# Designs tried in a protein design chat: VHH binders against Kynurenine formamidase (BNA7). Part 6

Target 1, 268 residues: Kynurenine formamidase (BNA7), of Scheffersomyces stipitis (a3ggu3)
Amino acid sequence: MSEKIVFYGKEQLQRIRIFNYSESNDKTLIVLHGGGWRDPRNSYNDFEDMANYILEEKKATNINIIGIDYRLSPFIKHPVHLIDVLTAFRYILENYKTGQLSIVGHSVGATLLLEILNYVEIIQTGLEQLETSEPSIEELQTLFDFISKNLTFKTMYFLDGIYDVRALLEEYPSYDFFVKSAFVSTVAIEEASQLSWKQHNEAFKIAVDKYEILHSLEDELLSLNQPKLFAKYLQDRKIECSFRTGNWGEHEQVYRSQAVSEHVLQNM

## First folded at step 1 (VHH)

Design e6 (framework vhh_7xy4_2)
Fold by ESMFold2-Fast, scan of step 1:
Structure e6 (fold): chain B 268 residues (1-268), chain A 121 residues (1-121)
Amino acid sequence: as target 1 above (268 residues)
Amino acid sequence: QLQLVESGGGLVQPGGSLRLSCAASGFTFSNYAMAWVRQPHGKGLEYIATISSGGGSTYYSDSVKGRFTISRDNAKNTLYLQMNSLKPEDTAMYYCTTEVVTAYDSWFDYKGQGTQVTVSS
């Protein structure tokens, strides 16, 4: 697999890694890492074992695999992580023929996936909480227009994710050390939590064919509370989803699970 | 090589003020958002404030809002933190940092020596 790194922005973490690519491939898997918005030890390289399983062990070289990095807290705050992710998607879609996109988001990466479903309101509200004029309104409008017209997914895989930050802190108050580095205030946490559970109006809706929720029973950092809340939210909105659990290792091992990689490969 | 040198710390009484400086070299300072973080003795790192690359946007932790002001001088490659109404709980080693110091190494590998702020009567 490739070690090719390409930058979608001016900062060091505004980069993607191309694990495998050909214009002839009709499927692209995007991988989006976690790390509590802040941990520099988490990167697109978290998914090296998944990419190796798919490309080298299963020899499914007809699949493109691209990993996204994004800037980290405390140096940036929500919603800038989401803005970076959408900027990466714009870069990818402008420069690569991707065919059908599927995406795996792990932990906070899964949080960012959920935020894509209401990205306009989340970004606008988040930037107001930051009291910032960067990026400009024109830059944001251009990004939003591009995303609404061009970004669709075959399958979103939500892997051991955080879907309701407020509920996370209610269950685990000690996690405030990394959450507070990513959000400027308790109000920002509450607003982000509420807005992640809203759908876009039809003008900005991101089309997703399949929702797959995956959670390791061996995850020592996140209980089944988060994926159960998310599954119920999708069911209440009459959105079909799959919810699967297994013994796939601890929180920082689940994305290295061969069983998880096999499931992703078989269902994309 | 990226280098950050903090200065301006010292001993001050509660209610006092200090101005910290951070001299940056080895990278294009004006292209990077900059931050101040602190570490009280025996505790973890705490985020204090961030400033955008152009200086037009600032963000603060709740514990320092209204008391601290972050600013920068891109012509001098210098970051500042004006600290007013200092409290005993502000006692810590203060470090400046940039997004690039989190990319590849542990947090400590890319911090300067820091500057000690002690607030006591």
Scores: ipSAE 0.000, ipTM 0.137, lowest interface PAE 18.4, mean pLDDT 85

Design e7 (framework vhh_7xy4_2)
Fold by ESMFold2-Fast, scan of step 1:
Structure e7 (fold): chain B 268 residues (1-268), chain A 125 residues (1-125)
Amino acid sequence: as target 1 above (268 residues)
Amino acid sequence: QLQLVESGGGLVQPGGSLRLSCAASGFTFSSYAMAWVRQPHGKGLEYIATISGSGGSTYYSDSVKGRFTISRDNAKNTLYLQMNSLKPEDTAMYYCAKSPYYYDSSGPWREEDYKGQGTQVTVSS
């Protein structure tokens, strides 16, 4: 596997890692890490075992694998994490021939996948809560226009994710310490909590062929409440999804599970 | 039941080196990030370094970057801290901690996040 690192922005965490790449490959797997919006111990390297399983053990070298890093709280606030992720996608799509995209998001990475589906509303409402003029409206519109025209996925894999932050804090009030590092207010949390949006019935902004929800029964940080709420949310929108559980290790082990990596490989 | 046992501390001259060890039991060691934190006499806990479950990612406080190296041996359920170029300011009780998840350098470390009895490091002439 390649150690190649490329920067999509000026800051240290505005970077991607190219685990494997060839222009002749027709499929690209993007991997997007978690870490509660703030944990510098989490990076694209969380997915080294998954990449090794796919590329070395299964020898599926006809698949590109690219990992995305993004800036972390408390140094930036939601929705800047999502803006970084979309900026990374713009960079990738402008500079690499990717073919068909699929993506795995773990924990907050899975939160970011759900946010990609409604990226315009999430970013606009989030930036209003920050009361900032950065990025400019023109820069943001240029990014949105690029994303709406160019970004689609075959499969989104949601691994042991946070899908509704309001519901997370209702279940685990003690998680307030890391949520508050990323969200500036209770209103910001409510506006980002898509599964609690009773009136939002418009179609997702990004086309996705398959929705795969995966949750380890051994996850010690997140119960089945989050993926069950998300599965219901998709069902209410009449979107078909797969919901799988298994004994795939604790919260920071699920992305290293060979069973999970095999499932991802089989459904790309 | 989670158990952490720190060792390797002692008295050392400025500029010297020490290697700390933490023996872990009662949990799946490789599945959790591990950290070293320290507490100088009469002060709060200070975060030193973190290592991911696989050992592939590390993070260091600015006060120890370039001088300390965190590592782990998952086959032995053991966490290490190699301390070089020790300074009097490094004098503290050192603790290892299971999963100080969602590290935040902006605030003092919470006492409930560390486990074990600690090992004393004293740097003086």
Scores: ipSAE 0.000, ipTM 0.145, lowest interface PAE 15.7, mean pLDDT 86

Design e8 (framework vhh_7xy4_2)
Fold by ESMFold2-Fast, scan of step 1:
Structure e8 (fold): chain B 268 residues (1-268), chain A 122 residues (1-122)
Amino acid sequence: as target 1 above (268 residues)
Amino acid sequence: QLQLVESGGGLVQPGGSLRLSCAASGFTFSSYEMAWVRQPHGKGLEYIATISSSGSTIYYSDSVKGRFTISRDNAKNTLYLQMNSLKPEDTAMYYCARKGLYGWSSDYFDYKGQGTQVTVSS
């Protein structure tokens, strides 16, 4: 595996890692880490075991694997994490031939996948809660135009994710400490809580062929409540998804599970 | 460069009070959530209290609610724990910790100081 790092922006965490790449490959797996919007221990390197399993153990070198990093709270606030992720996608799609894209998001990375589906509404409402004029309206519109024309996925894998922040805090009030570092206000939390947010009920902006929800039964930080709420949300929108559980380790071990890596490989 | 230095521990009688301090250096203290955790001899780490970066959100373990008060002074890069109505069960090494993302265990802290010993005995 490659350790090549490329920057899509001027800040240290505005970077991607190229685990494997060839222009001749017709499939690209993107990996998007968690860490509760803020934990510097989490990076694209969380997925080293998954990449090693796919590329070295299974020898599926005909697959590109690219990991996205993004800036962290408290230094930035929602929706800037999502803006960084979309900026990374613009950079990737402008500079690399990717073929079919699939993506794994873990924890908050899975939160960001759901935010990608509703990116216009999420970014606009999030920026209204910030007293900021950056990025400019023109810069943001250029990004949105690019994403709407160029970003589609074959499969989105939602791995042990947070899908509704309000429901998370109802179940685990003590998680308030990391949530409030990432969101400027209770209004920002409400507006980002997509499964219960009813003010912007628009169709998904991104085409996705398959929705795969995966949750470890050994996850000590998130119960089945989050993925069950998300599966119901998709069902209510008449979107087919698979919902799979297994004994794949604790919250920070799921992305290292060989069973999870095998499932991702077999379904992309 | 990163340092958390606890002070204020000591021997105290049941019902007494102590004020612990933690001097932070080598990072932007005002940007991080902080915690006090303790470890009784031969036991695991136990969460005591957490405080948000601004000081506006505070949580206590049930064992110390109403007796302990966590506070911070961002201008002085200092974390405090006011301990009142101390009990023999409060005897432990007390650590200042910079919060990691998840939970209250030691596995979720980025940095922890050397600790200050609190002994409650008659």
Scores: ipSAE 0.000, ipTM 0.182, lowest interface PAE 12.1, mean pLDDT 88

Design f1 (framework vhh_8fcz_2)
Fold by ESMFold2-Fast, scan of step 1:
Structure f1 (fold): chain B 268 residues (1-268), chain A 120 residues (1-120)
Amino acid sequence: as target 1 above (268 residues)
Amino acid sequence: QVQLVESGGGLVQPGGSLRLSCAASGFTFDDYAMNWVRQPPGKGLEWVSGISWNSGSITYADSVEGRFTIIRDNDKKMVYLQMTSLKTEDTAVYYCAKDRGYSGYDFDYEGQGTQVTVSS
C-alpha cells in the first residue's frame, strides 16, 4: 500500500493520498473522511484499515484507492470544505485515469457526498452567507463546468453520516459547539440542510447509479434518525437506495470494520 | 524534530480558571501558527483555538469564545491558553499543536498533553 501524497491546492490540507494506483485498473474507490468539519486527527488515513483489507487481505489490487483531505474549520467555513473536495476531484480526473468511480464518505464525509449531489445550490447559498469574493465567479464557474461534464459515480456509500444539520441540532443541541464553528450563521445551517428544504423537485447535478446507506447500531454519536431521514429523502425523489445496519463499532471505529470493508468491496 | 510540551492542567471547580502552557522546540516557532486542541473522555480530538505567527489573527471554537484567550510569546517559544468560566464540558486532555496558518495542519503531539478536569 502506497504512502504517496499529492497536493491539489496550495494549502497543507489540500492533498490526496494514493493508496493504490495503476492506469490498467478500471475501478477507483475514493475515501472521504469526517471529523465534524474541524477535527485535525481525521484524515484520509482513517481509511487505512479499509484499504489494507481490500488491497492486502483480499488482494483486490485491481482497484485504485485514493483518499481526499480538505481544509478544516474554524480556519475555513462551509461551503469551502465542499469547494476543496470538488477541487480535489478536478485534480484527480485531470491527472489520473480512474475508470468507474465509487466513493465512501464517513460522518461529515457523508455530509459532503450529499452536498456534491446539489453542489451548485449548496455552494452558491453558502458563499452568499460568507459574503466573500473568493473564489471568483469565473473560478467557481470553471470548476462547476468541469464537475458537471466529468464527475459521475457508480456507487456512493454513506457511512454513519450527517445528512441534515438542522435536524441534527434539534436532536442533539449540544453538538452546536462544532456545527457553529463550521457554519457562519443559522441561515447557512438552514440552507445547507437540504433534507429540510420545503421542496426536493430539482434533479441531482451528479449521476449516481447506486446509493448505499450504512449505519452502525453501535454509533454512540448518531442515532438512526439521520440515515432514516436520508432514506426517506431519496424515496420521496423516487431514487432507489440500500439501507443496511450492523454492529460495526462506535462512530470512530465503523470505517475500520471488516464487515463494512467487505460490503464496499462486494458492491464495487 | 518538533517537540511540544504542555503543562498547567489540573482539577478545578466549575466557574474556575486555569492557564495552560506549551513549550515548543525543534522548529522555527515564529514561522508557524499555533493551536490548542482537546480530547474529552471517550471522544475524538476537537480544535479549541488558533493564533497566527505574529498574533495578528486569533480564532476560537464557538464553545469557548469569550471564555478562553490564546497568547503566544515568540521570544520564549511559548503558547498559552487562559481559561475562565470553566464548565464540566471543558474536561479533556489539552494538546498544543503546530500549524502553518489558518488553512493547513501539521499536528505533532509530543508527550501526554495536560489533563483538565472540571468537577465539583
Scores: ipSAE 0.000, ipTM 0.136, lowest interface PAE 19.6, mean pLDDT 86

Design f2 (framework vhh_8fcz_2)
Fold by ESMFold2-Fast, scan of step 1:
Structure f2 (fold): chain B 268 residues (1-268), chain A 121 residues (1-121)
Amino acid sequence: as target 1 above (268 residues)
Amino acid sequence: QVQLVESGGGLVQPGGSLRLSCAASGFTFSSYWMNWVRQPPGKGLEWVSGINSGGSSTTYADSVEGRFTIIRDNDKKMVYLQMTSLKTEDTAVYYCARGWYEYRSGTFDYEGQGTQVTVSS
């Protein structure tokens, strides 16, 4: 597998890793890490075991695998993580033939996946809370137009994710230390949470064929409360979804689980 | 909190003119595209006109092009819609809206209370 790193922006963490790529491949798996918006130990390399399983052990080299990095808190705050992720997608789609896209988001990476489904309102509201003029309105307009016209997913895999930050803090008040690093205020947390569950307007809708919720029963940081809330939300809206659990390791091991990697590979 | 307050509507005869005003507060006005949208009686929202953050670029729905002019004053946090050659089809509640002008009805993140424009003899 490749160690090729490419920058989609001027900052050190505005980078992607190309684990495997060929223009002849009709499928691309994007991997998006967690780390509570802030942990520099988490990167696209979290998925190195998944990539190794798919590409080296199973020899499924007909699949492109690209990992996305994004800037971290406290140096930036929501919604800048999401802006970086969308900027990475624009870069990938402009420079690489990807075929069908599927994506695995772990932890906060899964939070960012959910936010992609209402990215315009989340970004506009979040930037207003930050009272910032960067990016410029023209830059955001260009990004939103590109994303709405070009970004679609076959499958979104939500792996041991955070889907309702308010419910997370009600269950685990001690997690306040990393959440408040990422959000400028409690109002920003409330608004981001509410907008993540809002249906997109048709002009900005991201087409997703299938939603897969995966949660390790051995996760010591997140209970089944988060994925159950998300599964219920999708079920109530009659959105096609599967919810799977298994003994796949602790929170920082689930993305290294061979069972998880096999499941992703078999459903690509 | 984001607040948009429209004014200037009223009853006008076909061929007449009106100037609508929108006073914005609670956000960095100079950083956002501003729009006018309208809702005719018994119909959905229809985008009318947009202006970029700096005021250098404007766009219009085909139905109003050449008759309406959108302008903004970033120092006063105001956006205006100068309407001329009004038609009965222009009868609607007019809303000031923050958001991206290329996108149509239902894509705006904030709208005001509206101002009623009635074009009738």
Scores: ipSAE 0.000, ipTM 0.104, lowest interface PAE 21.4, mean pLDDT 86

Design f3 (framework vhh_8fcz_2)
Fold by ESMFold2-Fast, scan of step 1:
Parts: C-alpha cells; structure tokens; sequence
Structure f3 (fold): chain B 268 residues (1-268), chain A 122 residues (1-122)
C-alpha cells in the first residue's frame, strides 16, 4: 500500500493518506479516525491494519482506500473538526474519481459521521457558540453547496462510536476533561448531542444507502449504551440499520480486528 | 533524545510582564505542536497554552486568555510565552511540552524540561 500524503489545507493535520488508488476502481473506502477530538496518537494510520488486510492479504486492489486527518483540540473546537472533514471530502471529490463511496468512522470518527448527516445545523450552531469569523459565511456557503450536490455514501460504518455527548458524560462524568477540550461550552455540548434533540424531524442532508453500527463487546471505554441509543434514533426515524457486536478487541484495537475488516470488505 | 530548556522566569509585581522561552532539540520541531503548562505551589499540573506546528493556531486556558500570548520561531526552534497583567495566582513553575504523549484518556503532557519559576508577589 501507498504512503502518499496529500494536503487539503495549510495546517499539518489537514491531510489525507492515499493507501490505494486507481481511476479504474469503482469503489472507494474512506477511513476516519477517533481519539477524543484531541489525541495526536490517532490518525488515518489507525486503519493501516484494515488497509493491509483488504489490499495485501485479500488482494482487493480494485478498492480505493483513503484516510482523512483533521485538526485536533485544544487548538480548534467543535465544529471545526467537522469543517476540516467536509473540506477533505471536497478536496477528494474535486481531485479523484471515487466511484461509490463508503466510510468507516471509529470513536469520534463515528461521531463525525453522524454530524455529517446533519452538517448544516451542526456547523451553524457550533460556530455561533464559538463566536468566530473563520471560515467566512461565503466560504461556508460554497462548501455547503458543494457537499449537498456531490457527497453521498453507499455504506456508513459506525465503529465503537460516540453518538450523544450529553449521554456519554451522564454515564462517564470523568470523560469531561477531554470533552471540554473540544467543546467551548455546555451549550455547545447540548447542541452537538443530536440523539437528545427534542425537535429534529428533518431528513438527513446526506444520502446514505446503508447504515452499519458495529461495537466491540471488549470495548473498555464505551458500553453498549451509545450504539443502542443510536440504533433506536435511526429506527425511530424509520431508517434501516444493522447492529453487530463481537469480540473484536479493546477500544483502540477494534479497527485492527480482522473480523471487522472482513465485514467492511464483504459489505462494500 | 528530546530536550526542552525553559528560561525567562523571575520575580515580578502584580500587573507586570515576563517573556518565557523554550529551546527545543532532538526532534523535528516544525512538525510538532508545543504547549506551556504550569505547576502552582502545592498543586497539580495545569495546561496554559498551545500552538500548532506552523504557528497558525493558538489556544489558551480561560484563566490566561487575553493576558498571555504563545509564539514560536521554527527557524530558531523556540517557543515563547509572553505574559502580561500578571496576577499572584500565576505563580508557578512553567514548563514547555510536546503534545505527543497527551491523549483523550489522560490529562498529561510530555514535558522534558526542568521548568522556569515565575513568582508574582507584591
């Protein structure tokens, strides 16, 4: 697999890694890492074992694999992580023929996948709490216009994710230290906690054919509460989803599980 | 072999200013975010400020926002903390730190220096 790194922005973490690419490939897997919004040890390279399994061990070289990095807290705050991810998608879609897109998000990466589904509201409310003029309204509208016209997914894989930050802190108050690093206020946390929204009856902004929720039973940091809340949220909206569990390792090992990589490969 | 050497501390009166310096060696300085952390007497470590690898992004603890400015010079492999409007509660040993060992699971920083003492006393 390739070590090719390309920058979609001016900062070091505004980068993607091209694990495998060919214009003749009809499928692209995007991988989006976690790390509690802030951990510099987490990067697109978290998915190196998944890419190796698909490309080298299974020899499925007819699949493009691209990993996205994004800037981290405390240097930036929500919703800037999501803005970076959408900027990366704009860069990818403008510069690469991707065919059918699928995406795996792990932990906060899965949080970001859920945020993509409601990206307009998440970014608008987040920026209001942040009280910043960057990016400009014009830059945001240009990005939103591009995303609304060009970004769709076949499958979103939500791997051991955080879907409701309010509920996370109710279960694990000690996680407050890294959450507050990423969110400027309690209001920002509440406005980002989509599963707790009282009046959200709008359709998702991004078309997705299939939703797959995957959670390791060996995850020592997140119980089944998060994926169960998310599955219920989707089902209440009459959105079909698959919910799978298995013995796939601890929180920082699940994305290295061969069983998980095989599930992703077989459902692309 | 990562080395971080802090300097510039001293005794100042409330309302005064100090500029702290940190000289880095043993790693590709321009590729890493840098932080300032402090330890007040009898207390634990407190994060103060951070700066991205390029210097394009900075962040500050609420307690120092608007009073402190973090700066870096990648050519000189230096990070600085310009402190103004100093308060008695700013009294602490100040350390510069790489962000490498910090993580979402731990409130910790990879600091290798011996620190520089800042005392704000009337």
Amino acid sequence: as target 1 above (268 residues)
Amino acid sequence: QVQLVESGGGLVQPGGSLRLSCAASGFTFSSYAMNWVRQPPGKGLEWVSGISWSGGSTTYADSVEGRFTIIRDNDKKMVYLQMTSLKTEDTAVYYCAKYDSSGYRYEAFDYEGQGTQVTVSS
Scores: ipSAE 0.015, ipTM 0.259, lowest interface PAE 7.2, mean pLDDT 88

Design f4 (framework vhh_8fcz_2)
Fold by ESMFold2-Fast, scan of step 1:
Structure f4 (fold): chain B 268 residues (1-268), chain A 121 residues (1-121)
Amino acid sequence: as target 1 above (268 residues)
Amino acid sequence: QVQLVESGGGLVQPGGSLRLSCAASGFTFDDYGMNWVRQPPGKGLEWVSGISWDSGSTTYADSVEGRFTIIRDNDKKMVYLQMTSLKTEDTAVYYCARDLGYYTSGRFDYEGQGTQVTVSS
């Protein structure tokens, strides 16, 4: 399988890793890692086993796989992680023929996927809380306009994710230890959580055909509380959603599970 | 054989300082985040502070934020907790704890034997 690393920005972690790219491929799978907003050991490399399973073991060679890296806390704070992810999407769509897009987000990567449901308000509110002038209003507007016109997904896979940070901290108060590095205040946490559950303005909505929630029963860091809350949110809004569980390993093993990779391959 | 050995505890007056040390052996130290947790007399275990594998991230419980600093030295396989402005409420057995994976949530797969800190006049 062919592989290359490309930078979508000036900073070291503003990079993507591309597997098996060809203009003749009709599908692209984007993979978005976790790591509690801050852990440098989590990267686009987390999904090497998924890429090898799909491309080498199953020989689904009509698929591009692209892993996204983004800058990490405490050096940056919410919503800059999400801005990096959207900047990577823009870079990918401007430079590569992607065909049908699907995306897997693991852990905080799944949190970032959920934030796409209301990315404009989340980013505007978060930047106001950071009291920063970067990026500029013009840069943000061109990014938002591009994303709303060009980004659609067939399937979003939410893998062992965090969907309600407030509920997470209520269940596991000691998790404040990685959350505090990612958000400037408790107000910022609550606002980001509330806005993630809000429907986006139609003008900026990203079309998603199917939502797939996957959660390992062996996850030692996250109970079923998070995926159950998210499944109920989607059900209450009458959004088509599948919720699946299995014995797919611990939190940092689930994205290496062959069963998970097979499910992703079958539904993209 | 995984081993975590704490030291540096003792009796200190309110407003004083102590530095706790944790010596790690039996595993690849720079593959793991490390934590300090404590158990006050008659209470349950309470998470205090965490540090990532590369020292790039540190976090603190609200009760100690601004007073305690967690540091690690990967070459020496050591974790330290620098404690300042100590209060009687900081009296506890302090444990060094190895993270379950890449970031900690107050859940650990290995803990040391502990070192006693007593803050009293």
Scores: ipSAE 0.000, ipTM 0.210, lowest interface PAE 11.5, mean pLDDT 86

Design f5 (framework vhh_8fcz_2)
Fold by ESMFold2-Fast, scan of step 1:
Structure f5 (fold): chain B 268 residues (1-268), chain A 121 residues (1-121)
Amino acid sequence: as target 1 above (268 residues)
Amino acid sequence: QVQLVESGGGLVQPGGSLRLSCAASGFTFSSYAMNWVRQPPGKGLEWVSGISGSGGSTTYADSVEGRFTIIRDNDKKMVYLQMTSLKTEDTAVYYCAREKWLGYSYGMDVEGQGTQVTVSS
């Protein structure tokens, strides 16, 4: 596996890691870490075991694997994490031949996958709550135009994720300490809580062929409530999804599970 | 070695104000987010407020939002907590804590000895 790091922005965490790349490969797996919007111990390196399993154990070197890092709270606030992720995708798609994209998001990384589906509304309402003029409307429009024309996925893998922040805080009020690090207000939380949106009638902004929801039964931080709410949300939108559970370890172990890595490899 | 020294606590009447100070040494101060956490008598640690390394972002617990303000002076290696409209339930030992990114563990990064705040008549 490669340790090649490339920067898509000027800040230290605006970087990607190229675990494996060849322009002759027709499939690229993107990996997107969690960490409650704030934990710098979580990085693209969370997926080293998954990349090792795919590339070294199974010798599937015909697959590109790229990991995305993004800036963290409290240094930035939602929705800047998502803006960084989309900026990383623009950089990747402008500089690398990727073929068919699939993506694994873990925890908040899975939150970010869901936010990608409605990225325009999430970013516009989030920036309104921040009361900021950065990035500019022109910069955002350029990014949105690029993403709408170029970003599609074969499979999105949602791994032990947070899909509705409002519902998370109803279930676990004590999680407000890390949520408030990322969200500037209760209104910002409500606007980011897509599964609780009353009149969302638009199609997703990003085309995805397959939705895979994966949740470890051994996750000590998140119950099945989050993935069940998300599965229902997709069902209500008439979007087919797979919902799988297994004994794949605690919250910070699930992305190291061989069973999870094998499933991702077989369904890319 | 990392040192955090809290000061500024005392006895104050309900509705009063206090300013807590934390003097930091032994690390690159501007590279770390700083937090205030508190421990009421006979209770566990409660996170109060946080400030980014640059000072550009602040966060507050619901119980103190609008009443407390966290600020920092990177040149002096100081972080402060300005407390107004104090309530009896604000009575606690207040600790300055360097953020070590301990994964959702507010109160796990408590390195100072603390300063006692008592809100009572």
Scores: ipSAE 0.000, ipTM 0.156, lowest interface PAE 15.5, mean pLDDT 86

Design f6 (framework vhh_8fcz_2)
Fold by ESMFold2-Fast, scan of step 1:
Structure f6 (fold): chain B 268 residues (1-268), chain A 122 residues (1-122)
Amino acid sequence: as target 1 above (268 residues)
Amino acid sequence: QVQLVESGGGLVQPGGSLRLSCAASGFTFSDYAMNWVRQPPGKGLEWVSGISSGGSYTTYADSVEGRFTIIRDNDKKMVYLQMTSLKTEDTAVYYCAKTRVYFGESDYFDYEGQGTQVTVSS
């Protein structure tokens, strides 16, 4: 298992980790961490146990595994996390032969996966609320053009995720102080709360063959409310999804579960 | 065990400058964002400034933007607050604070130090 780190931008958290790579491999698993938009203990290294299980325990070295880091709040605000993730994808797709992509997103990482599906509207409305001139319109257009032409997934795995920030704060009002570090205003929160959008029948901007929602019954931070809302949202859009639960550990243990890693591996 | 030790406070006239220091130990300093928070007399805690783990990003409360500068030295495990153009409203006990890394927690109250008193008066 490799410790190779590559930077897709000029900042320390604009980096990827190449756990395993060969140009001859025709499948790539991307891993995208959580941490409430702000937790510096969360990184691509959250997935070391998953990568070790796949590559060392099961010896599935025919799979590329790449982890994405992104900048954290409060130093940046939504939608800059998503812009970093898309910039990482552009870097990966320009510099590596990936074959078929699948992705696991944990917690806010799963939030970012959902945001990828509607990335144009999420980024445009987010930047409008943030009132920033960076990135420029030209830079965003170039990124959007690249993403629309090149980014598709076989499977998105949504692992113990936050899918509607508004609903999260209605259930857990005490979470507002970390949410407020990531979102500039109440309007920014509402605009990012995709499951509450009125136009839920609009087609996603990214093609995904399979949607897999996974949620640990032992998650002490997020109830089944979030994945149930998300499953209903997909069903209302007539999108088939798998929804699985199990005793896979607390919120910061679920991505280390061997059962979860095995399920991901078996569906690669 | 996490330990934060603040220093550099004192009495200064309006328009003056002070530099606060915070020495950190007991944790991997370079992995955590660091903050300064303050408590004015008879008021609650107020967040003042933050600096990212690598030192590339800083953020400031509106009340101190353009007057205060937060800096860190990861090799020395130090964080500093350079204060200029001090106002009577800046009078407070200043605390060094490590960002609490578990979501659902406030970044004000994770491993606060002992504090250092800043008094701005003529």
Scores: ipSAE 0.006, ipTM 0.258, lowest interface PAE 9.7, mean pLDDT 88

